# Designs tried in a protein design chat: VHH binders against Abasic site processing protein HMCES (HMCES). Part 4

Target 1, 269 residues: Abasic site processing protein HMCES (HMCES), of Homo sapiens (Human) (q96fz2)
Amino acid sequence: CGRTSCHLPRDVLTRACAYQDRRGQQRLPEWRDPDKYCPSYNKSPQSNSPVLLSRLHFEKDADSSERIIAPMRWGLVPSWFKESDPSKLQFNTTNCRSDTVMEKRSFKVPLGKGRRCVVLADGFYEWQRCQGTNQRQPYFIYFPQIKTEKSGSIGAADSPENWEKVWDNWRLLTMAGIFDCWEPPEGGDVLYSYTIITVDSCKGLSDIHHRMPAILDGEEAVSKWLDFGEVSTQEALKLIHPTENITFHAVSSVVNNSRNNTPECLAPV

## First folded at step 4 (VHH; framework vhh_ozoralizumab_d1)

Design p5 (from d13 with S31Y)
Fold by ESMFold2-Fast, scan of step 4:
Structure p5 (fold): chain B 269 residues (1-269), chain A 122 residues (1-122)
Amino acid sequence: as target 1 above (269 residues)
Amino acid sequence: EVQLVESGGGLVQPGGSLRLSCAASGFTFSYYWMYWVRQAPGKGLEWVSEISTSGGSTKYPDSVKGRFTISRDNAKNTLYLQMNSLRPEDTAVYYCARTYSYEWSGTYFDYRGQGTLVTVSS
């Protein structure tokens, strides 16, 4: 997983993340650094993306089931990194393989500290290798969306203008992530950065790409992944597996250039 | 203009076999997941099989699993359904259908052809 869309305005995104805490109270996640959130149809590694994480990471006595939403840098910078510039990290931490997560120091250390997060997106992009050519076919991959009797047709074949009408009730993709906190040696703000856990592709996606992000399907899975105060690392890792509850459609090559940030990036072709 | 044209239907006795074909034109066939769906007289539309863009992934409902095989030839823009061990309850009009998206239910499509009638009777 190396490219996502997360374009919703902050208020719409916040309401899409409504949840119940352990006591059954309805809540919206509280923002941290909201000014760093930049909506985009075409987010690449090193940019900031919104993640959910437990309030207990910031407040010692907080209920671990309460959620914060915060922009974090995509591409995990380990807390032990000694260089002054995080861009000089010699290895790629955009994704973390589920089968080796407990073997890699960059991931097992923050995971042992309960630094689990849920990465939010409209969906993600993958490029299908086409036989007989160097061209790749991009696809936009996302949760199935609920159709209402008053909503217009929301089929994948709809025009870009019709797609704009579906965002008010869009079900955000919720991907399992690990984050870490890095303190610059010369001083400055703590950097929060994340990686997306990846698994083997499900049957429905196997013809597009051999890997997929670990998707947390539904509020029970999301709650257990975030709640490091009540759910151990071993129990949380049981939530990491391929899912079939996913849909996709082909998109134009406009998405190939990460500088392009328009609705055309995810519109069906 | 998108066109899907089914062929290969006919009358067959129980236990027999038929191979259906669907000729696609007016779009890039290799970009689409394809479906076979059927409609028995007086009943609703039923999903029969699905196939991914490359042909590497296929799915079937329990009613036809092990008896029907979906395949595609992207060079010829053609979709196939091999039907073996046919039963009277397989009697229906069979439609070739396309969709841009993978649907778990297999019931969404944006275009379907005119259909080909399959009658299984002694």
Scores: ipSAE 0.000, ipTM 0.107, lowest interface PAE 20.4, mean pLDDT 83

Design p6 (from d13 with T28E S31N)
Fold by ESMFold2-Fast, scan of step 4:
Structure p6 (fold): chain B 269 residues (1-269), chain A 122 residues (1-122)
Amino acid sequence: as target 1 above (269 residues)
Amino acid sequence: EVQLVESGGGLVQPGGSLRLSCAASGFEFSNYWMYWVRQAPGKGLEWVSEISTSGGSTKYPDSVKGRFTISRDNAKNTLYLQMNSLRPEDTAVYYCARTYSYEWSGTYFDYRGQGTLVTVSS
């Protein structure tokens, strides 16, 4: 996973993240740095995306089941990175393989600190290799969307106009991430950056790509991944596996160019 | 720098009790799960107990369940292990640890102290 869509306006995104804390109290996540959130149909590595993380990361003695939502840079910059410019990092930290997460220092150190986050998206894009050519077919991949009273069901063959009408009740894709905090050696603001954990593709997605993000399907999985205060690293890692509860449709080549940021990027073809 | 300093070990008779302490410094103690692990002479490391950040969740292996109690005082940055009904097979060096994982990829310590020796013998 190297491209996502996360285009909802901030208020719609916030309501889509409504949750219950450990005491059963209904809550909305509180924003940090809301002005850094930039909605887009075509988000690439190095851009900011909204993530959920535990309040306990910011407030000593906070209830670890309470959630913050914050934009973070996609592409984890390890806390030990010593150069002044994060773009000088010589290895790719866009994704983290689940099978080696406990072996790679860049990932095992923040994971040991409880730096687990949930990466939010409308969905993600993957490019299927077409047999006999070097051309690839892009697909938009997302949670199955449930029919509401006013929304109707959505399908791959629906027109772009019908797709635009579903966003008010869209179920956001929730991907397991690891984040880290980097302090510039010459001073300045702390940089929060994340990586998406990847697993082998489920059977339904295997014809499109051999890997998929680790998707946290439902509030129980999301809450356990985020709650580093009461859920150990060992227990949280049991949530990292392929899931079948996913759907997709082919999209046009408009999405190929990361500079294109329009609804056409995810419209069915 | 992260430091973990264990104390409270010693010689005790079978059936006796000991209370171990671990003084933590150099990190935000209240934000970390903490662990007790032990190593008997000539044996590998064995996980003994784990405790959540608030102390609300604890886990034990069957070998010590019902006999050992892990607790923490976040105001004092201190981890404890109350050991009751001690047996000769509990003889080991006990380490306070900030551990990544003890099952999936094997036992791997983020940080651990120098340990405190517990000898159960008559």
Scores: ipSAE 0.204, ipTM 0.639, lowest interface PAE 5.7, mean pLDDT 86

Design p7 (from d13 with S30D)
Fold by ESMFold2-Fast, scan of step 4:
Structure p7 (fold): chain B 269 residues (1-269), chain A 122 residues (1-122)
Amino acid sequence: as target 1 above (269 residues)
Amino acid sequence: EVQLVESGGGLVQPGGSLRLSCAASGFTFDSYWMYWVRQAPGKGLEWVSEISTSGGSTKYPDSVKGRFTISRDNAKNTLYLQMNSLRPEDTAVYYCARTYSYEWSGTYFDYRGQGTLVTVSS
């Protein structure tokens, strides 16, 4: 997973993340650095994307079941990185493989510190290799959505009114992530950056791509992944597996260019 | 600077009891899961207990379940291991650890104390 859509306005995104804390109290996540959130239909690595993480990461004695939402850089910069420029990191940390996450120091150290986050997106994109050509077919992949009264489907010919209504009740894709905090050696603000954990594709996606993000399906899985205060690393890793509860449709080649940022990127073809 | 200092080890007869303590400093103790692990002479590291940040959740392997009890006092930044019905096979150096994981060179900890020796012998 190297491209996502996360286009919802801040207020809509926040409402889509409504949750219950350990006491059963209905809450909205509290924002950190909301000015760094940039909605887009076509998010690539090195851009900022919103993630959920436990409030306990920021406040001593906070209830670990309470959630913060914060934009983080996609592409984990390890806390031990000693260069002044994060772009000089010698290896790609956009994704981390679930099967080797405990072998790679860049990932196992922050994971051991409880630095688990949930990466939010409308959905993600993957490119299917077409047999006999060098062309690839892009697909938009997302959670099954509940029917909106009459239709509930995304259509290329749908009216603007129908598109607006779809997003008001959209179920965001929730992907398991690991983040780290890097302090620039010459001073400056702490950089928060994340990686998306990947697993083998489920049977439903195997014809599109051989890998998929580790998706946390439902509030119980999301809560356990985030709650590093009550859920150990070992228990949290049991949540990392392929899921079949996913759907997709083919999209236009417009999405291929990461500079294109329009609804056409995720519209069915 | 993270520091973990274990104490309470010693020589005890089979069937006896010991209480281990671990004094933590240099980090927000109440924000971390804590672990007890041990290394018997000539053997690898073995996980013996874990405890959640609040102390509300604990886990043990079958080898010590029912005999060992992990607890913590967040106000004192201290971790405890109550060991009852000790057996000769419990003889080991016991370590307090903040993060437990595996790597190719063995058991990895982001921080581990110096350990305290427990000898169970008649």
Scores: ipSAE 0.000, ipTM 0.220, lowest interface PAE 14.3, mean pLDDT 83

Design q2 (from d13 with G56S S57R)
Fold by ESMFold2-Fast, scan of step 4:
Structure q2 (fold): chain B 269 residues (1-269), chain A 122 residues (1-122)
Amino acid sequence: as target 1 above (269 residues)
Amino acid sequence: EVQLVESGGGLVQPGGSLRLSCAASGFTFSSYWMYWVRQAPGKGLEWVSEISTSGSRTKYPDSVKGRFTISRDNAKNTLYLQMNSLRPEDTAVYYCARTYSYEWSGTYFDYRGQGTLVTVSS
């Protein structure tokens, strides 16, 4: 998975991430670097995307079940990377295969430090190879949504106001990620960057693409993945598997160009 | 500089008890899972216990379950291992460890101390 949509305004995104901590208290995640959040219908690697992570990563003795939301660079730069320019990294860290995550130093080290995050998106895009043509068919893939008369559906929206309504109660896609912190050798701000863990496609997606992101379906899975303070690496990795609780629809070729950033990118054709 | 310094080892008779301590420095102790691992003479490293950041979650292999208790004091940056009902098979150098990595079916330790020798003999 190399393209996502995450277009919600910051306040709507924050409310969509409401959660309960270990004590059962209702909370909203606390923002770090909110000004670096750039909503888009068409996010590619090297851009910033919002992720959830445990407050314990930033505050000594914090409750590890409490959540921070922060923009991070898509494309993990390992903490041990010695060159000054992250773009010179010799291998692609946009995705991390679940079957080799403990064999790759770039991923096993941050995972051992508890650097687990949940990557947020409206959904993700995949391109289906079409037999007998060089063209690929893009699809927008997302959690099943509860349809109401008030909120509508993506396909049923017929005005800008109605399109905005479908997002009021949108269930965000929650993908398992690993992040790392890199300190530039020449000095400067710490770079936070992430990779999305991938698994074999579920039966429902097998005709579109052979791989899918590791989706954390529901608050129990999300909270266990994030809570590195109380959930061991071994226990957390048991959450990494394909899911069938996913839906999709074909979209136009507008999405192919990552510079296109309009609702048309995810609209059904 | 990350430092882990174990203490409390010694000679004890079978059925006896020992408490090991590990003084941690150079990192935010309260943000890391901590481990005890041991190495018996001529054998490989064996995981002995693990503890979550707050201390509320612990795990042990069957070989020590019910006999050993891991605990931590985050205010003192100290890890403990209470060892009861010691057996000759528990004779080993015991290491305090902090992991940077997890291996499938196991745990990889990036940092461990110098160790403390525990000898169980009559």
Scores: ipSAE 0.303, ipTM 0.692, lowest interface PAE 4.3, mean pLDDT 87

Design q3 (from d13 with G56S S57Y)
Fold by ESMFold2-Fast, scan of step 4:
Structure q3 (fold): chain B 269 residues (1-269), chain A 122 residues (1-122)
Amino acid sequence: as target 1 above (269 residues)
Amino acid sequence: EVQLVESGGGLVQPGGSLRLSCAASGFTFSSYWMYWVRQAPGKGLEWVSEISTSGSYTKYPDSVKGRFTISRDNAKNTLYLQMNSLRPEDTAVYYCARTYSYEWSGTYFDYRGQGTLVTVSS
């Protein structure tokens, strides 16, 4: 997973993240740096994406089940990185393989500190290799969406006008992430950055790509992944596995260029 | 600087009880998982108990399960270990520890205290 869509306006995104804390109280996640949120149909590594993380990371006596939503840089910059420019990092930290997460210093250290986050997206893109050509077929991959009386079914045959209406009730894709905090040596704001944990692809996606993000399917999984205060690293890692509860449709080559940021990027073809 | 100060150790007869305390300072106690570990004479460090940030999750090895209870008071920045039905093999120096790395090939502590001696004998 190297490209996502996360285009919802801030207020719609916030409502889509409504949750229940440990005490059973209904809550919306509290924003950190909301002005840094940049909606896009075509988000690439090094751009900012919204993530959920425990309030306890920021506030001493917070209930660890309460959530913050914050934009973070995609591409984890380890806290120990000593160069002044994060782009000089010699290895790719866009994704973190589940099978080696406890072997890689860049990931096991923040994971040990409870720096687990849930990466939010409308869905993600993958490119299927086509035989007989050098081109790849892009697909938009997302949670199955519920049918409503007003919006109707969501599918490849739906018009772009129907797709515009569905976003009010869209179920966001929730991917398991690890984040870290980096302080620039020459001064400036602390950089929060994340990586997406990846697993072997499920059977339903095997014809498209051999890897997929570790998807946290449902509020119980999301809550346990985020709650570093009450859920140990060992227990949280049991949530990291392929899921079959996913759907997809082919999209046009417009998405190939990350500078293209229009609804056409995820519209069915 | 981070400080962990244990107290409550002493000499006790088999079958007796002791309550250990650990006073924490220099860090946000309520944001860390806490641990009790011990070192018996001539042996390595042994994990004894762990507790989550609010205290709702605890874990013990079979050697002390049902006899020892870990608890914490975040308002007082204090960690406790209630030890019941003590046995001679529980004789050890008991350390309060803070760690983020318990998943690694050994239990690694970023900080531990100076320890408190518990001797179980007649």
Scores: ipSAE 0.011, ipTM 0.446, lowest interface PAE 9.0, mean pLDDT 85

Design s1 (from d13 with E50Y)
Fold by ESMFold2-Fast, scan of step 4:
Structure s1 (fold): chain B 269 residues (1-269), chain A 122 residues (1-122)
Amino acid sequence: as target 1 above (269 residues)
Amino acid sequence: EVQLVESGGGLVQPGGSLRLSCAASGFTFSSYWMYWVRQAPGKGLEWVSYISTSGGSTKYPDSVKGRFTISRDNAKNTLYLQMNSLRPEDTAVYYCARTYSYEWSGTYFDYRGQGTLVTVSS
């Protein structure tokens, strides 16, 4: 997982993240740095994406089941990185393999500090290898959406008026992430950056790509992954496995260029 | 400056009880999972118990389950280990350790106290 869509306006995104805390209180996540959120149909590594994380990371004595939503840089910069420019990191931290997460210092250290987050997206893109050619077929992959009388589906959206109905009650994809905090050597704001944990593809996706993000399917899984105050690292890692509860459709090559940021990037073809 | 100071160790007869305390300072105690670990003479470190940030989750290995109870008082920045039905094989230096997770592997806890000696002998 190297490309996502997360295009919802901030207010729609916030409502889509409604949740209950440990005491059963209905809540919306509280924003940090909301002006850094840039909606896009085509998000690549090094761009900012919204993530959910426990309020206890920011406030002493906060209830660890309460949630913050914050934009973070995609591509984890370890807290120990000593150069002034994060783009000079010698290794790729866009994804973190589930099978080696406890062996890699860049990931095991922040994971040990409870730095678990849930990466939010409309869905993600993968490119299917076409044997005998250098061309690849892109697919948009997302949670099955609940159909209502007036809700649209991406496959059924045939006009601009119908497109807005597709997103009104969209179930966001919730991917397991690990984040870290890096202090620039020359001073300035702390950089929050994340990686997406990856697992072997489920049977339904195996013909598209051999890997998939670790998807947290449902509110119980999301809450346990985020609650580092009451859920240990070992218990949280039990949530990391392939899921079959996903759907997909082929999209046009428009998405290939990360600079293209239009609904055409995820429209079925 | 992170400090963990254990106390309460001593000599006790088999079947006896002892309560260990760990005074924490220099960090937000309520934000950390805490461990008790021990090292018997001539042996490696052995996990004894761990406790979540609020105390709502605890775990013990079979060797001490039902005999030892871990607890914490976040208002006093203090970790406790109540040890009952002590056995000669419980003889060890007991350490208080700080971590964000319960998994101990040498690199999983970042600070440890100086330890307190518990000797179980008749």
Scores: ipSAE 0.162, ipTM 0.609, lowest interface PAE 5.4, mean pLDDT 87

Design s2 (from d13 with E50S)
Fold by ESMFold2-Fast, scan of step 4:
Structure s2 (fold): chain B 269 residues (1-269), chain A 122 residues (1-122)
Amino acid sequence: as target 1 above (269 residues)
Amino acid sequence: EVQLVESGGGLVQPGGSLRLSCAASGFTFSSYWMYWVRQAPGKGLEWVSSISTSGGSTKYPDSVKGRFTISRDNAKNTLYLQMNSLRPEDTAVYYCARTYSYEWSGTYFDYRGQGTLVTVSS
């Protein structure tokens, strides 16, 4: 996973993240640095994306089941990185393989500190290789959405008003991430950056791509991944596996250029 | 400055019980997983128990499971280890520890205390 859509306005995104804390209280995640959130249909590595993480990372005695939502830079910059420019990092940290996560120092150390986050998106994009040509077919991949008497659906035949209804109750994709905190040696704000954990593709996606993000399907999985105060690294890693509860449709080549940021990026062809 | 101070060790006969305490200071105790580890004379560090930030989750190796109970009092910044049915092989210096690794590897300490000696013999 190297491209996502996360286009919801901040207020809609916040409501989509409503949750229950350990005591059963209904809550909305509290924002950190909300001004850094930039909605887009076409987010690439090095851009900021919203993630959920435990409040305990920011408040010393907070309930670890309470959630913060914060924009973080996609592409983990390790806390030990010594150069002044994060773009000078010589290895790709956009994704982190589940099978080697405990072997790689860049990921093992923040995991040991409980730096688990849930990366939020409308869905993600993958490019299917077509035999006999160098062209690839892009697909938009996302959770199955609940159908109701009143809800619209994404489709070529849908009216503009049906598209508005779809996003009001959209179930966000929740991907397992690891983040780290880097202090610039020349001074300035602490940089929070993340990587998405990847696993082998499920059967449903195997014809599109051989890898997929580790998707946390449902609030129980999301809460256990975030709650580093009560859920050990070993226990949390049991949540990391392929999921079949996913759907997709082909999209136009408009999405190929990361500068394109329009609804056409995820519309069915 | 992070400080961990263990107490409660002593000489006890096989089958006896001891309760160890660890007084923590210099950090927000309630925000960290805490551990008990031990070192028998001439041997390496061995993980004994782990406890989550609220005390709701605990873990033990088979060697002490059912005999030892880890607990914590966050209001008092104190970690405890209740040791029952003690055996000669439990003889060791016991350390409370704070580490960034939730899976004990024996090498990933942030901090440990000076230790408290537990001797199990007749």
Scores: ipSAE 0.144, ipTM 0.618, lowest interface PAE 5.9, mean pLDDT 86

Design s4 (from d13 with K59Y)
Fold by ESMFold2-Fast, scan of step 4:
Structure s4 (fold): chain B 269 residues (1-269), chain A 122 residues (1-122)
Amino acid sequence: as target 1 above (269 residues)
Amino acid sequence: EVQLVESGGGLVQPGGSLRLSCAASGFTFSSYWMYWVRQAPGKGLEWVSEISTSGGSTYYPDSVKGRFTISRDNAKNTLYLQMNSLRPEDTAVYYCARTYSYEWSGTYFDYRGQGTLVTVSS
């Protein structure tokens, strides 16, 4: 996964993340550094994206089931990185393969510290490789949206103008992530950065791309992934597997250039 | 510093063969999809081939399919392009390229080498 859409205004995004804590109380996640959140239809690595993480990461004795929402840099910078400029990191940490996550120091160490997060997006983009073409076909991939007697299913058959009205009740894509905290050696703000765990593609997505993000489908999976105070690394990793509960539609080549940040990026073509 | 250094280009007769190499340094080569792209005189960039991180998946446009073979040696941080049955229209500067993401946009790459010239002439 190397490109997402996360365009919702802060208040809409926050409401989309309503949840229930361990005591059954309905809550909204509390923001940290909300001014660093930059909504976009076309988010690439190195940019900031909102993630959910346990409140216990920030407050000693906090209830580990309570959630914080915070913008983090996409592209994990390990806590042990000794250069002053994170852009000088010599290896790609945009994604982390599920099959080698416990073998890579950059990912094993933060996992051992319980640094699990849920990466939020409207959906993600992938480019279908086709023999005999000089172009790739981009697709927008997202959770199936709520079907009603009035609105029907959201999908490729819906006109672009109807997409403007769907965002108020959009079910956000929830991807399993690992984050780390890096302290600049010369001082400055702690950098929070994340990677998205990837798995083999599901059957429904295999014609588009051979890999997919590890999607946490539903509140039980999201809760268990976040709750590092009660759920061990071994138990949490059981949640990491391909998911069939996704849908997609073809989009125009406008999305190819990450500088293009308009609704046309995800509109059905 | 990320570097991609192409070699193996030259003058060859129609029907001949050439093997291009790309030496990669400054990054974890085995973690990236790699690409060959070319630019013929007076034309834009044309995608020639792509290869997955393990080398298990390869893709080609119809213009070179069956004639060109992309491969990689992750232990040596080297990308290869075996070009057979070369035609005058294959004349171009060939570039080794890397994309930052797992996607391929077809229009730009995060790193591209200086290129190696392949001239196919009778």
Scores: ipSAE 0.000, ipTM 0.154, lowest interface PAE 15.4, mean pLDDT 83

